# VHH binders against q9lmt1: the designs that were tried, part 2

Target 1, 351 residues: q9lmt1
Amino acid sequence: MLEKESDLTAMEKPNNKHAADSFSSEDLVSPVKKAKKSEEVSGGGEAVAAVGNREAEEDKPSFVSEEKKEFLVEADVAEDKGARHTMEDVWVVLPDASLDFPGTLRCAHFAIYDGHGGRLAAEFAKKHLHLNVLSAGLPRELLDVKVAKKAILEGFRKTDELLLQKSVSGGWQDGATAVCVWILDQKVFVANIGDAKAVLARSSTTNELGNHTEAGNPLKAIVLTREHKAIYPQERSRIQKSGGVISSNGRLQGRLEVSRAFGDRHFKKFGVSATPDIHAFELTERENFMILGCDGLWEVFGPSDAVGFVQKLLKEGLHVSTVSRRLVKEAVKERRCKDNCTAIVIVFKRV

## First folded at step 12 (VHH)

Design u4
Fold by ESMFold2, fold request of step 14:
Structure u4 (fold): chain B 351 residues (1-351), chain A 125 residues (1-125)
Amino acid sequence: as target 1 above (351 residues)
Amino acid sequence: QVQLVESGGGLVQAGGSLRLSCAASGSTFSSYAMGWYRQAPGKQRELVAAIYSKGSTRYGDFVKGRFTISRGNAKNTVYLQMNSLSVEDTAVYYCAAEVEVEDSETGFYYTEYYWGQGTQVTVSS
């Protein structure tokens, strides 16, 4: 017998790689045009890696340039302690994140802070990060991607600086990873430190040959974040140059698995950083929803698995609050995740 | 690029045991999950067992403690130990892996399932 409410096989069937390429590639427009990080050296020095392939975009600046495609953003969170004694995950869900910084740009903010060694670092980040990002100049009137990224970067720096002061005065050593989203009008910014993950469910285009194998809304589970672990080359290099030792179990000084986090004050001198990766993309009709999750969620869900699970429930007409609760319940109760588990589902709807 | 090769299928008597193996090609293989699915003629493909990157496991309800999934030390191999087999376990068993793939359009990675060719398991009465 199959489980009554479990149906993952329809979302897991892959197309043949060459057949999929044949049926899916034409006039693709990407809201996210990020260069892949490159450490290759060419000529007389390191060359900045070229931006990846660009697809031709339909230009609509004439009469249509005043047409604005409106998106509703609906989001909710669920959490579960799992088998742990304590709950060290902290979250933020602010569909209107303007606070004391009003402006014409819609501003939304979502975050998960996965605490370790206690929840004090995660709680501090919840209280301070977004305010520090706003204070650092997150755009509220005229969207400027470079200015927004700089504000986010400075917000992380300032938050960690203040957090470390509190950690010293309070005598605690808590740390927290972060995965954060800001939405400014139709631009989405994703920032992370550590191993929490953001996944975007993005549709493909139909093949004009009429051979679209998945008919309807096939979704790719795009991983928007890179994990920061002490064993990864860039992170390892920074740690070792700072005098840190990565033990055979892959942990800095035998203790810390992540290489970036808020707090962890005793490890900052060994190269643990609060500097985030930051990416941005434009919302179009192709971006269906995002899933933010702590490492507990992703221990029992692969990205495509989670996207399929959420998509099925959304197609059944369930509200995002129910969808987020069922995702976490599946992770903890059915899949026996032992860690704290927190997920935010962010749905983009056209009006 | 990634290929999954199953082995270990065949005929076995009811009440017997069988061990399936699946090897992924490529020493830099990276996956979020590996597992086994089965499909009998005229039936839908169903999950038998999955193992996730940090070692969590999941089993289909019909397994009832009879099967065990595990990974090899190289992490590009997954095994399915099947005990107390019955005729209802007769099916083609497929290895699957959820693997990172670079998205040429966006430059990010997405994940996708890769499937083996399947190995026949037949349980005789």
Scores: ipSAE 0.604, ipTM 0.835, lowest interface PAE 1.4, mean pLDDT 80
Fold by OpenDDE, look of step 12:
Structure u4 (fold): chain B 351 residues (1-351), chain A 125 residues (1-125)
Amino acid sequence: as target 1 above (351 residues)
Amino acid sequence: QVQLVESGGGLVQAGGSLRLSCAASGSTFSSYAMGWYRQAPGKQRELVAAIYSKGSTRYGDFVKGRFTISRGNAKNTVYLQMNSLSVEDTAVYYCAAEVEVEDSETGFYYTEYYWGQGTQVTVSS
């Protein structure tokens, strides 16, 4: 029965007028003080003792030719569709990426793009990202880390812009995560968006303690990427500021788990970004190998677990192609990864 | 520092069951995986079961469906239900976690394994 009308009283929020104080730009006229004149004189002629020209042996700076520690980069890829109906992963393996843009700096490029909602965004990124990074001025003559990072950022931006235009004209809504590596001589740049990962296997410095226990020092598994998920505090805050809503299941608008990706045209207005995190490091004798993987790989491998698995196979003398295949096979067949699974193994060899 | 504490080990008859529990402590505990390993006298340490961050599981070949790994309500707890135990399952069982650690020198993150002290499981005939 009873309808009753409860009166929601409109409480008047008060008008606080805080005053814009006008800080005045006072003209500090620094005065040009007249430094004075003074004079004097005298001439004493003392004897120029012929101090013998000891020919300073010019210590020829021993140009320690920094023996450019040349690193050989060997890499290969494996992929498996897993239990999915389609493969939405796309990869790039370019151990020599110098052909399109000549320069004195050796350039290699490796990438995994994990597509969601389709493969089209991943395929577009594969086709355009590297070229856009090069065109944005990735260094090829003189390495500048700041210039390289700027070129990578601009390459990602331009790639997403063009991809979004193509997605409108093509009538598709696909997105893609990415993990990308550029090697410029000995400098490695890792860029990612989303939840694809790069893991570096590095030797520990503990060779100072002389115990030659032949038990090969466990490699440290360094995670060079941060995941971009909507539930993570920084990403959550960013997404919410853009007007996006994160559901109880941790998804943006109840649909998208990642907070950064190429494409995802409908989610851009909610704060989905294609701006990568970028890390850079120098190759040393401590860098053994790197693993790039999609989220499917990292669902069933921890970083140290994956490093241990790859290290074992490399110690057996297996070629990188066999190692990458065995890693993906282990993920899908033995560890029952249910998603697409793609991995790139990059081995660093000192020459 | 991350600490792993095992419980639930003991003496059981063949065909019996045990439930092992592991609790991780630490203010910033983030694990990629938690699991159980075992080491019998004179044998190498072997994987019993692992559970990954997304809930995927793996088991040692000897488990043959007899054991089940699960997470507690807290992300830092893991259980191993062991059924149909045999004398061959007699070992020290270790909880392990692959944990993310910040490298204070580089600002990068790496992962390392933390281990519990182990709990003795003895299966009598």
Scores: ipSAE 0.802, ipTM 0.925, lowest interface PAE 0.6, mean pLDDT 88
Fold by ESMFold2, fold request of step 14:
Structure u4 (fold): chain B 351 residues (1-351), chain A 125 residues (1-125)
Amino acid sequence: as target 1 above (351 residues)
Amino acid sequence: QVQLVESGGGLVQAGGSLRLSCAASGSTFSSYAMGWYRQAPGKQRELVAAIYSKGSTRYGDFVKGRFTISRGNAKNTVYLQMNSLSVEDTAVYYCAAEVEVEDSETGFYYTEYYWGQGTQVTVSS
C-alpha cells in the first residue's frame, strides 16, 4: 500500500474464497444467455430523434446542478500532462447535458477520453459521442434502462463509424479509450472502452446511511468498469479469431495494448472494437461519489486508495473542484505519475 | 481469503543485505498494488516500497535508493531487496496488498487491503 494507515479503509473481511475473475456485464445479459465471467450482451430499443432546448448550466466553475431531484450532483475535473510533453486526454463535464433534446428527466454527462497516437480521436469523441447518444434515443421523458443502454451502444457505434471516416480522409491513426457516465434522473449509466476506470464510493448496508451512524463507516470502492486489454481472455479470443497476434509484451501486433477503443483504424480488422461495456445502478443514500480516471491515475492509485483520499478531503469540507485538483496533484507531484493524468470526481448529495 | 506470507527476515550485520519475499495465496489473486511497510517499536507503521499492477514503484523517503521492490514471474509474489542496511532499519516488515474481490451484494468488484503477519529484520552493529 502507498498511503499511511489513513488509507486502510477496508478493515472488514467481506470476502472469503472470492476470485478476481473476469467480470461480466449482468445488465446486458440477453434472455437466451446466462451471465458469464467474460461475456457481454447488447440491449434493445431503437433511438428516437428529439429536438429541443439545451439547458445552460455552466454559470460557475463548480458545475453544480440545481435540478429538483432528491440528490444534487456536483462534479469537477482536473488534468495534468504529467511528464509528457503533450496532453492527449480530453474530458466532458456537463451537469445539464440536454443540449437540443428537451425532457423532464435530468440529464448529466461526464467522460474522459484518453487519446493515444495523437488526440484527434479523443477530440472527435468529445465532440460527437453524447450528441450521437441523444440522437439514438437516450430517454428524456420516461426512464427505460434497456432503451438507455441501447442508445448508448448505438452512440458508440455511430461515433466510431464517423470517426473512422475522418481517420481515412485525414490519413491519421489516432485512437482513444473512453469512460463515460450518464445520469438520467436517479439512474447512473457507466460505459467504457479500454483501460480507463470508474470507481464508486458506496457505504455498507448496516441499516444506517452513514451520515447518522457510528463515525467512520467505511466506504467500499466499487469498480464499475472492466479493463479491455488484448491479453484478457474474452478480448484475446476475439483478436485471435480475427487473425491478430498478441506479442510477448502483451500488445496486439506488438503495438496496441488496449483491445477496445475509438479509432485505431488499422486494428479494427484484428478485432479491436468500440463496443462498450454498459452498467447501470440507482442512486440511493449509499452512493457517495464516483471517481473517473484515465489509466495514468490508476497507475499510482488503487481504487480504495483513491476513494479514501477523496473521502478525507470531502470530510474536511473541500469543494469538489478542489478535491479533483488535489487528487491529480497527488498523483503527479507526490506519486510521480509520468503519464497524462485526468480525473473527474462526481459527488452525490441528498437534498 | 487472500493470505500474504512474508519470508526472508532475520539478523544481518550493518552494511549488509537482505532479501524479503511475500507470496499471496488463496483461490484466485488479483491486486492493484503490493508492497512493504515497516514498524519499529514505539513508531508508526511507514511505507517502505510499493509496486503497482502496471509496474510503477514508490518508495519511502528514508529508503534513499538502498531498496528495490520487484515482482516475481507469477505476479502474486513481491520481493524487497534491501542493501546498505543500518541499525535504523530494524523493524517488523509487513507485506500488504490492495486486492480486488467480488462484492456479493452488487456483483461488481471492490478492493480492500490485506496484510501479512510480518517478518522481523534486525540489523546488528
Scores: ipSAE 0.606, ipTM 0.817, lowest interface PAE 1.3, mean pLDDT 81

Design u4
Fold by OpenDDE, fold request of step 14:
Structure u4 (fold): chain B 351 residues (1-351), chain A 125 residues (1-125)
Amino acid sequence: as target 1 above (351 residues)
Amino acid sequence: QVQLVESGGGLVQAGGSLRLSCAASGSTFSSYAMGWYRQAPGKQRELVAAIYSKGSTRYGDFVKGRFTISRGNAKNTVYLQMNSLSVEDTAVYYCAAEVEVEDSETGFYYTEYYWGQGTQVTVSS
């Protein structure tokens, strides 16, 4: 059945205008005076012998110009699809990453993106992340660690936001993990989401560089990244608070192993985040090289094992391009990595 | 400190089998890999088998499918099943683990290798 009703109303426009004013003026003056005076007086010439006070030459503190120990950065990449049908890994190697953002600070950028569910999220991150970090105010003239970390965080946030919009409009659901490095002058920033890793090969003492005793102290393999897996206590707590369920296989909703990634649009509501962990350190004579690797590399290499492998090849005088290729070849062909395998080797040389 | 303890070595006839066991002690044991190495008299130490944290395995070229590495129910245990043993397999067998250690200088973790004392395997003709 029935009814009904109705109503209406319309209301109005208002106008108002105002206005004004002017303020003006004033003057002030004053003059002050003259005075003259004159006088002459003449007197005598006694030649007091100027005892030459030998001013002690103050030893100008020799500003030992801290010779800014400049480091040369050499880097290269290798990749292999392994036994997989497709390659979902994407990489960036930019020894000069200044692009359209010039500055006095050196800016290098290196990254590996490991795609899952497809390659589209990894390719999007490769195209946009560094530009978003630069646009967010990555330092170019004056190094500030807090400003740099803030720019990296905002760059990750903005990249994931734009990626999710593209994911919706494109009708795809791909995700990607990331390990990223920025080198600003002598400061290294490492950022990651997911289970890709950065390993630093560091000498134990500064003095050990001089004595090439054949039994050279093994480089320390420092892991500069934390894995973000759904089963880890802190990540698990966040996921569960968001209503996500971790299955008996350790996967979010039985599907996703990592708790942080770009994309994964359907898992964002369950607490998947693109917020990276960020670490920074200064390059010194102790920093020999870094290895960036996808999860496939680290399935068949431990950090110390990988550092030992790379160190041996570098001691043989091999170029970083050959070292990177041999590392990935060892992983895929000799150690039978079943997944995509990508590695970046970054060598630090004192000049 | 992490300690690795080997067991299961001994005397066996050619064509026989042995099962080596290794147990890591320590409340905070986290490893990227565990494995077995061997050293025969007058020879260099060589890899026999390794197992990584995700379950990938690696074997020495001389193994030729005769040996199998496996993890126990505890993450800190590893086994080496050795079948079709020959006189050439006579050596001291060492358990090894690549273990996470907290770096007191940086607050990060690094990895290093720990070794067992070794167990003698003797294969008679």
Scores: ipSAE 0.872, ipTM 0.953, lowest interface PAE 0.5, mean pLDDT 89
Fold by OpenDDE, fold request of step 14:
Structure u4 (fold): chain B 351 residues (1-351), chain A 125 residues (1-125)
Amino acid sequence: as target 1 above (351 residues)
Amino acid sequence: QVQLVESGGGLVQAGGSLRLSCAASGSTFSSYAMGWYRQAPGKQRELVAAIYSKGSTRYGDFVKGRFTISRGNAKNTVYLQMNSLSVEDTAVYYCAAEVEVEDSETGFYYTEYYWGQGTQVTVSS
């Protein structure tokens, strides 16, 4: 009886070749300007007549101070345990996330942590991640995208390190996926591990009038996160190099579906990582709103479907708190999401 | 460009059954969801059934357990088994898919809906 090995055709998600800009360290050899000796030649004082050169009033370029078009950020959250016995999702909504790290840059933070095997990893991440990112040098005065990304990476690393220590001492082995947003002034940073997602609703055209064209062009639902599942070719390869096995059910060691998470102490040796993907973009008039969601939300909503749903409610003039509640209610009650469901809706308003 | 092709529509008597099929073209087809919508004369287009990437399903309120959406062995195929058809089910049925598309401006992916041309379903008394 020839067991037909069902070739699980691995979905090759196309490699976004982000061109690694090779930092060529061009050694700026500062040329030592040789101080030539100024010889004091004493030449004579002929009184050349002061022809009154009319100083052309140099038109001082009117530095039109580009009024930093400030964006108002409104956000709210909704959660529902769905058909589950327990809620393992944890969220953060901090429109002002400066805490003990004051600065001139606005700092907002939003996150969803989806716990698995328990809630403890998600709760730990909620308590420590943002503080660790701030402590790692998240910019507060001068916006630097590289510095911010480095701080986020270090914050994730440090959070997972401390979480694993707590996991050992506490005798638990919970894990958590994450989707996190930081808004520094007008720069948005999105970081994720696992299969939680961020979706940006963006207008295709800037009408000159700043009015989102009401009627015609649907908002583009841009997925700002990549899922980290053990079955995906790149993640699979990484896990296998670490000695992990992906079972026929697509799970690491037959248990874990995601390849990146906080915690999961017993799976770290098999290549489970808490290293996030990080993206950054500038807020413009094209950015309407963002939806953060756990895997439960995205099980019953596509990105464009969710954007259309939220857009409709916002056009009705509903407050973001009502919009987030209706989104989760639609997912759980109408679309029968069987898992925990958490969503954060972040609306960008130009002032 | 992704194309959706419907088949299996036609004339059926009340109480009869039909099986609609939809196939998406394209080697790089990745969808968050596939589904069926219908539009009767003088009515708005309405959801009949949808199936998501993880296998979750939803149905229109009028379906009442009469219809079943399923995926084919190929990820780009979806079926709608329609049983106990009534005259009120007479409509053009459209296949739809929410598809991942690479955004040339940002290098991210976005999703958009693609639609089939529709297939006529007519239920006679």
Scores: ipSAE 0.872, ipTM 0.953, lowest interface PAE 0.5, mean pLDDT 88
Fold by ESMFold2, look of step 13:
Structure u4 (fold): chain B 351 residues (1-351), chain A 125 residues (1-125)
Amino acid sequence: as target 1 above (351 residues)
Amino acid sequence: QVQLVESGGGLVQAGGSLRLSCAASGSTFSSYAMGWYRQAPGKQRELVAAIYSKGSTRYGDFVKGRFTISRGNAKNTVYLQMNSLSVEDTAVYYCAAEVEVEDSETGFYYTEYYWGQGTQVTVSS
């Protein structure tokens, strides 16, 4: 009988980096037609929100902002094992994510890692990804979108490389998908690998009929992420060029449905990648809230369905902690989601 | 634009059964969910049944095991088997699907419900 070691110390010591904003680094590669322009208003200023780390209960309050800013970010998480006896989802809620990297830009970070084949890859990502992104030069003084995206990309690359080394030495083959958010000042960055999803609830503009749109004032459920599955053309091409076989059930080598993940050591040679899609948009008065969720949430909620559910509860005055708990409760108890279910609700409030 | 084509509505005696069908016209499409809603005079439109892309199902509370939603061999077709009908089930029944639409302003996709024209179900005593 071998006792499991508790070793999550790899890459805990971040480097202190200085980066000059420059036109010279643009190495981000994404699928074709993913370069749609988000709202990128150059609004200046700082906003911070206090959000508690969550572990268990209904009515858990979030932390209070240190001082009022142009907008507040309030967020909380809920999780449930569903019908499984293990929980392989891992999450991060850091409304102040500066850590050992001081600076004048507000920095917040939220993430869900959906583990498969065990929890170890998800736990590693929780412990190291944000630190690796900061160490890779995530802006802390002067916001530069290209520099931020480059830091996020390098953070994913480094995290997976170190994770795979630990996977070899530890003899495990766990993997994890990720959906991640960074908020720098007024700019939101979303990065994903796999099939977890981020959805933004955004106000509509007045159309030429004005009063009809105004009377309905529904929020659009903007899908900020694309799933990475072996059957999708760009992913399929990469896998097949690496010698991978996509079975009739749509799985790589008959086993893995996702085409991007941290870990999954035995599939990296067949084209499974930890390279994220990365998108950014500016916060304005139109962005109301975001929902991050693992695939368990989205198998029983369509994006508009989830946005409507959350919007109704927020309009009733419920705190974000209660809203996130009710969203997960609805998915698991009423809609009978069988898999692990984790959701983070992130609310943007103007002062 | 997808078009949802419904069939199977009509008049039925209380205690009877009826089967509704809905298919997306044209080519195949992907949706997050397909299902049925109903609206009786003076009431809000309410969920009858939904089926999600991986096969999970939901039913409105009033269904009480009397209705069953299922998919056809093609993923763009759903059926609603309605048994033990009562007068309270009289309504217009709408097929619906939640599909992706490109958002011209942001370049991302958003989702939107598409609705069929509705089919009348009338349950007589």
Scores: ipSAE 0.627, ipTM 0.831, lowest interface PAE 1.2, mean pLDDT 80

Design u4
Fold by OpenDDE, look of step 13:
Structure u4 (fold): chain B 351 residues (1-351), chain A 125 residues (1-125)
Amino acid sequence: as target 1 above (351 residues)
Amino acid sequence: QVQLVESGGGLVQAGGSLRLSCAASGSTFSSYAMGWYRQAPGKQRELVAAIYSKGSTRYGDFVKGRFTISRGNAKNTVYLQMNSLSVEDTAVYYCAAEVEVEDSETGFYYTEYYWGQGTQVTVSS
């Protein structure tokens, strides 16, 4: 039945307009001047003074051989399908990734591809990405960070292009996220699409050590990757500009959570991209290790938690193969990760 | 700076219940995980419960289904419902958070742990 009405009210106002101003001008020109000439001459004389040849002992420049602080890189991987029926994760561990592209620069490659809706896109990326990056001109003799980044970008683009062609002919509908590392000499390049992550364990500078308790110098867990999810403001804007809709659950078209991936053929028109973020850093004595992980690992580990876990095991003198296995076992068995879980641990040792 | 403030501790009889609350404050608080640790006299600090950003939870082995961690409606709150408390649960309970922090040196983000001051839980026989 009951009706009730009520009204209220309009509040108004105001306008404010102003103003334009113009400031202008000036020219100033000025000038040329030229001039002059002059000459002169003169001549004078002799004196023969017998400057004694003090053989200056040429201080042989002590070639401080810049001892190229060589870093040994040790890496291994572990994986577990967890509670899933299938493993959709694919990994690459290539301490020597030169392949048919030899050069004087060390070239290592590590990657995790997390497949969704299947494994075909992840497997395709594993097979083709590194080769496409090499073919795009990844430096092999002279390290150039810009050239390397360009090669990685082109490798990702070319890999997705070829994958999309194959997905049409094969009827593939799956996609894959990626976290990728290239080590060229002492330069590390990290590239990602989606929500796979790379975490660097870095020693703090001596000055920050003041207030931390008796436990050994805490490693800083630096997240080198940003997630690409449809709900994130920049990615959301890009997707929406492409006509994509993000549902209340944060999924593109109600289906896809990530905004960047290989494959996902049906979502490319809605702004899904295979363009990675790329970061680069120099290996120093501060870089202890890196952890690459799929989203399953990072569901049950924070970055600092994972770094602390790995650091403890490395301090026990465990080999990187045991450390990676224990990390994944902790994630799946102890912390009950419900998804596929893959981790690569990369240890940097100064020689 | 991030601050964690615990509440809800106190004295309870064996078989009783307590609900601990933790509120995180800070202008840019983004946590990968929040949780509760406890430290009894003469014992090491141990994990009681944690909740991760995606909602996964973990519990210490001693919990045996007696405790439940949950997030509040506010992104920066965590609760620990403790039921069927025993004398062995007597400890100082600490809220912890793994928080994302911008690294001024690199322009990346790193994570660090923040801790509350702790709240005393005493279970009497």
Scores: ipSAE 0.813, ipTM 0.929, lowest interface PAE 0.6, mean pLDDT 88
Fold by ESMFold2, fold request of step 14:
Structure u4 (fold): chain B 351 residues (1-351), chain A 125 residues (1-125)
Amino acid sequence: as target 1 above (351 residues)
Amino acid sequence: QVQLVESGGGLVQAGGSLRLSCAASGSTFSSYAMGWYRQAPGKQRELVAAIYSKGSTRYGDFVKGRFTISRGNAKNTVYLQMNSLSVEDTAVYYCAAEVEVEDSETGFYYTEYYWGQGTQVTVSS
């Protein structure tokens, strides 16, 4: 039997051995620091002719807003059926996601669609969502956060609209959850419907001049997404007001656990929505990597656990392709995840 | 802030059983990942068992099927049933919770860990 010290579990507690598996053999604690403000920055303007666009952020010093750091984005995906007979997860990894919409803003896109009741909804979303977001006006020349969020919202709406038409004509009932990322220049947008999750690994800010820990540079796991389940109060309220019944097993009409998804045609009238939550933040030197995962990954990894696992492998110099593969292998082979398991690791590197 | 209160420790003969309980505060208990760790004198704290909000469980390799973690969401309580105890199981057992806490300024969720004060388990030969 081998004792194991896990990776970071509490980035807010300097000088700690951290539990990479959420509950490792030991944790050391330090004072809790206040949570940082949102990483979002203002992109809006005040003039009608320049609505929502300005060169500098409104409430920040000029050399902070004008001293932008260039980042390289490296990402890869791994997947495994787990113990399931079929694979209903699909994914998108597009480090250059311009397609036929060229522009001066870098555009990257990553997504996991977790299909249920079949993979047809997930495949449709893979094929159409990003294009619909671009067509809805995702910025390609001048970054505007509100315009980007609006394009993402419209992209989800349009994708579900078209998907439901295909579902009718094809006679299928498939649905899919989504966790999506767009990177425009140095601004990251995260959107989700359902129970797939995005987690950000960020350097600690417990010391503005230096580190206090002897265990190395701690990374904090920040959960960027909220799960949408039928039993959660806001989601339940919408479902019940639409005439849906949440059974004792926590599922809508006894069948659907998630409250938001693409497709699920016959549940749409009961309040199942494809409207995403959307969050945005600015990349700085402190954002190290992100992990996108379907619910299969997160059933056997806590957020801090996954961040610690990935951080350890990156510190060993492993390429993101190997890191993503080992993360999924750990989930399926060692932790015995029984569901489909898909993960995307997105690494941010300064140039 | 989450408060964790362990109970159920004590003295037991080798081969015996104990059931540890940990009562947790907070209305969002069903969303916590809960666990038990142990620390013997002169040794590092190690994972005994964890149970995630959806019910998945994980055990330290030394458990070898002897212990079972479970949760009672109606009572905000996590349990550790320990069977076939040996002298090597003598340690202080700590309850722990991993809690996702919304940052009121950002709306993002940070993970925080909370620990109980520990309960002594002593296995006599």
Scores: ipSAE 0.012, ipTM 0.511, lowest interface PAE 7.7, mean pLDDT 78

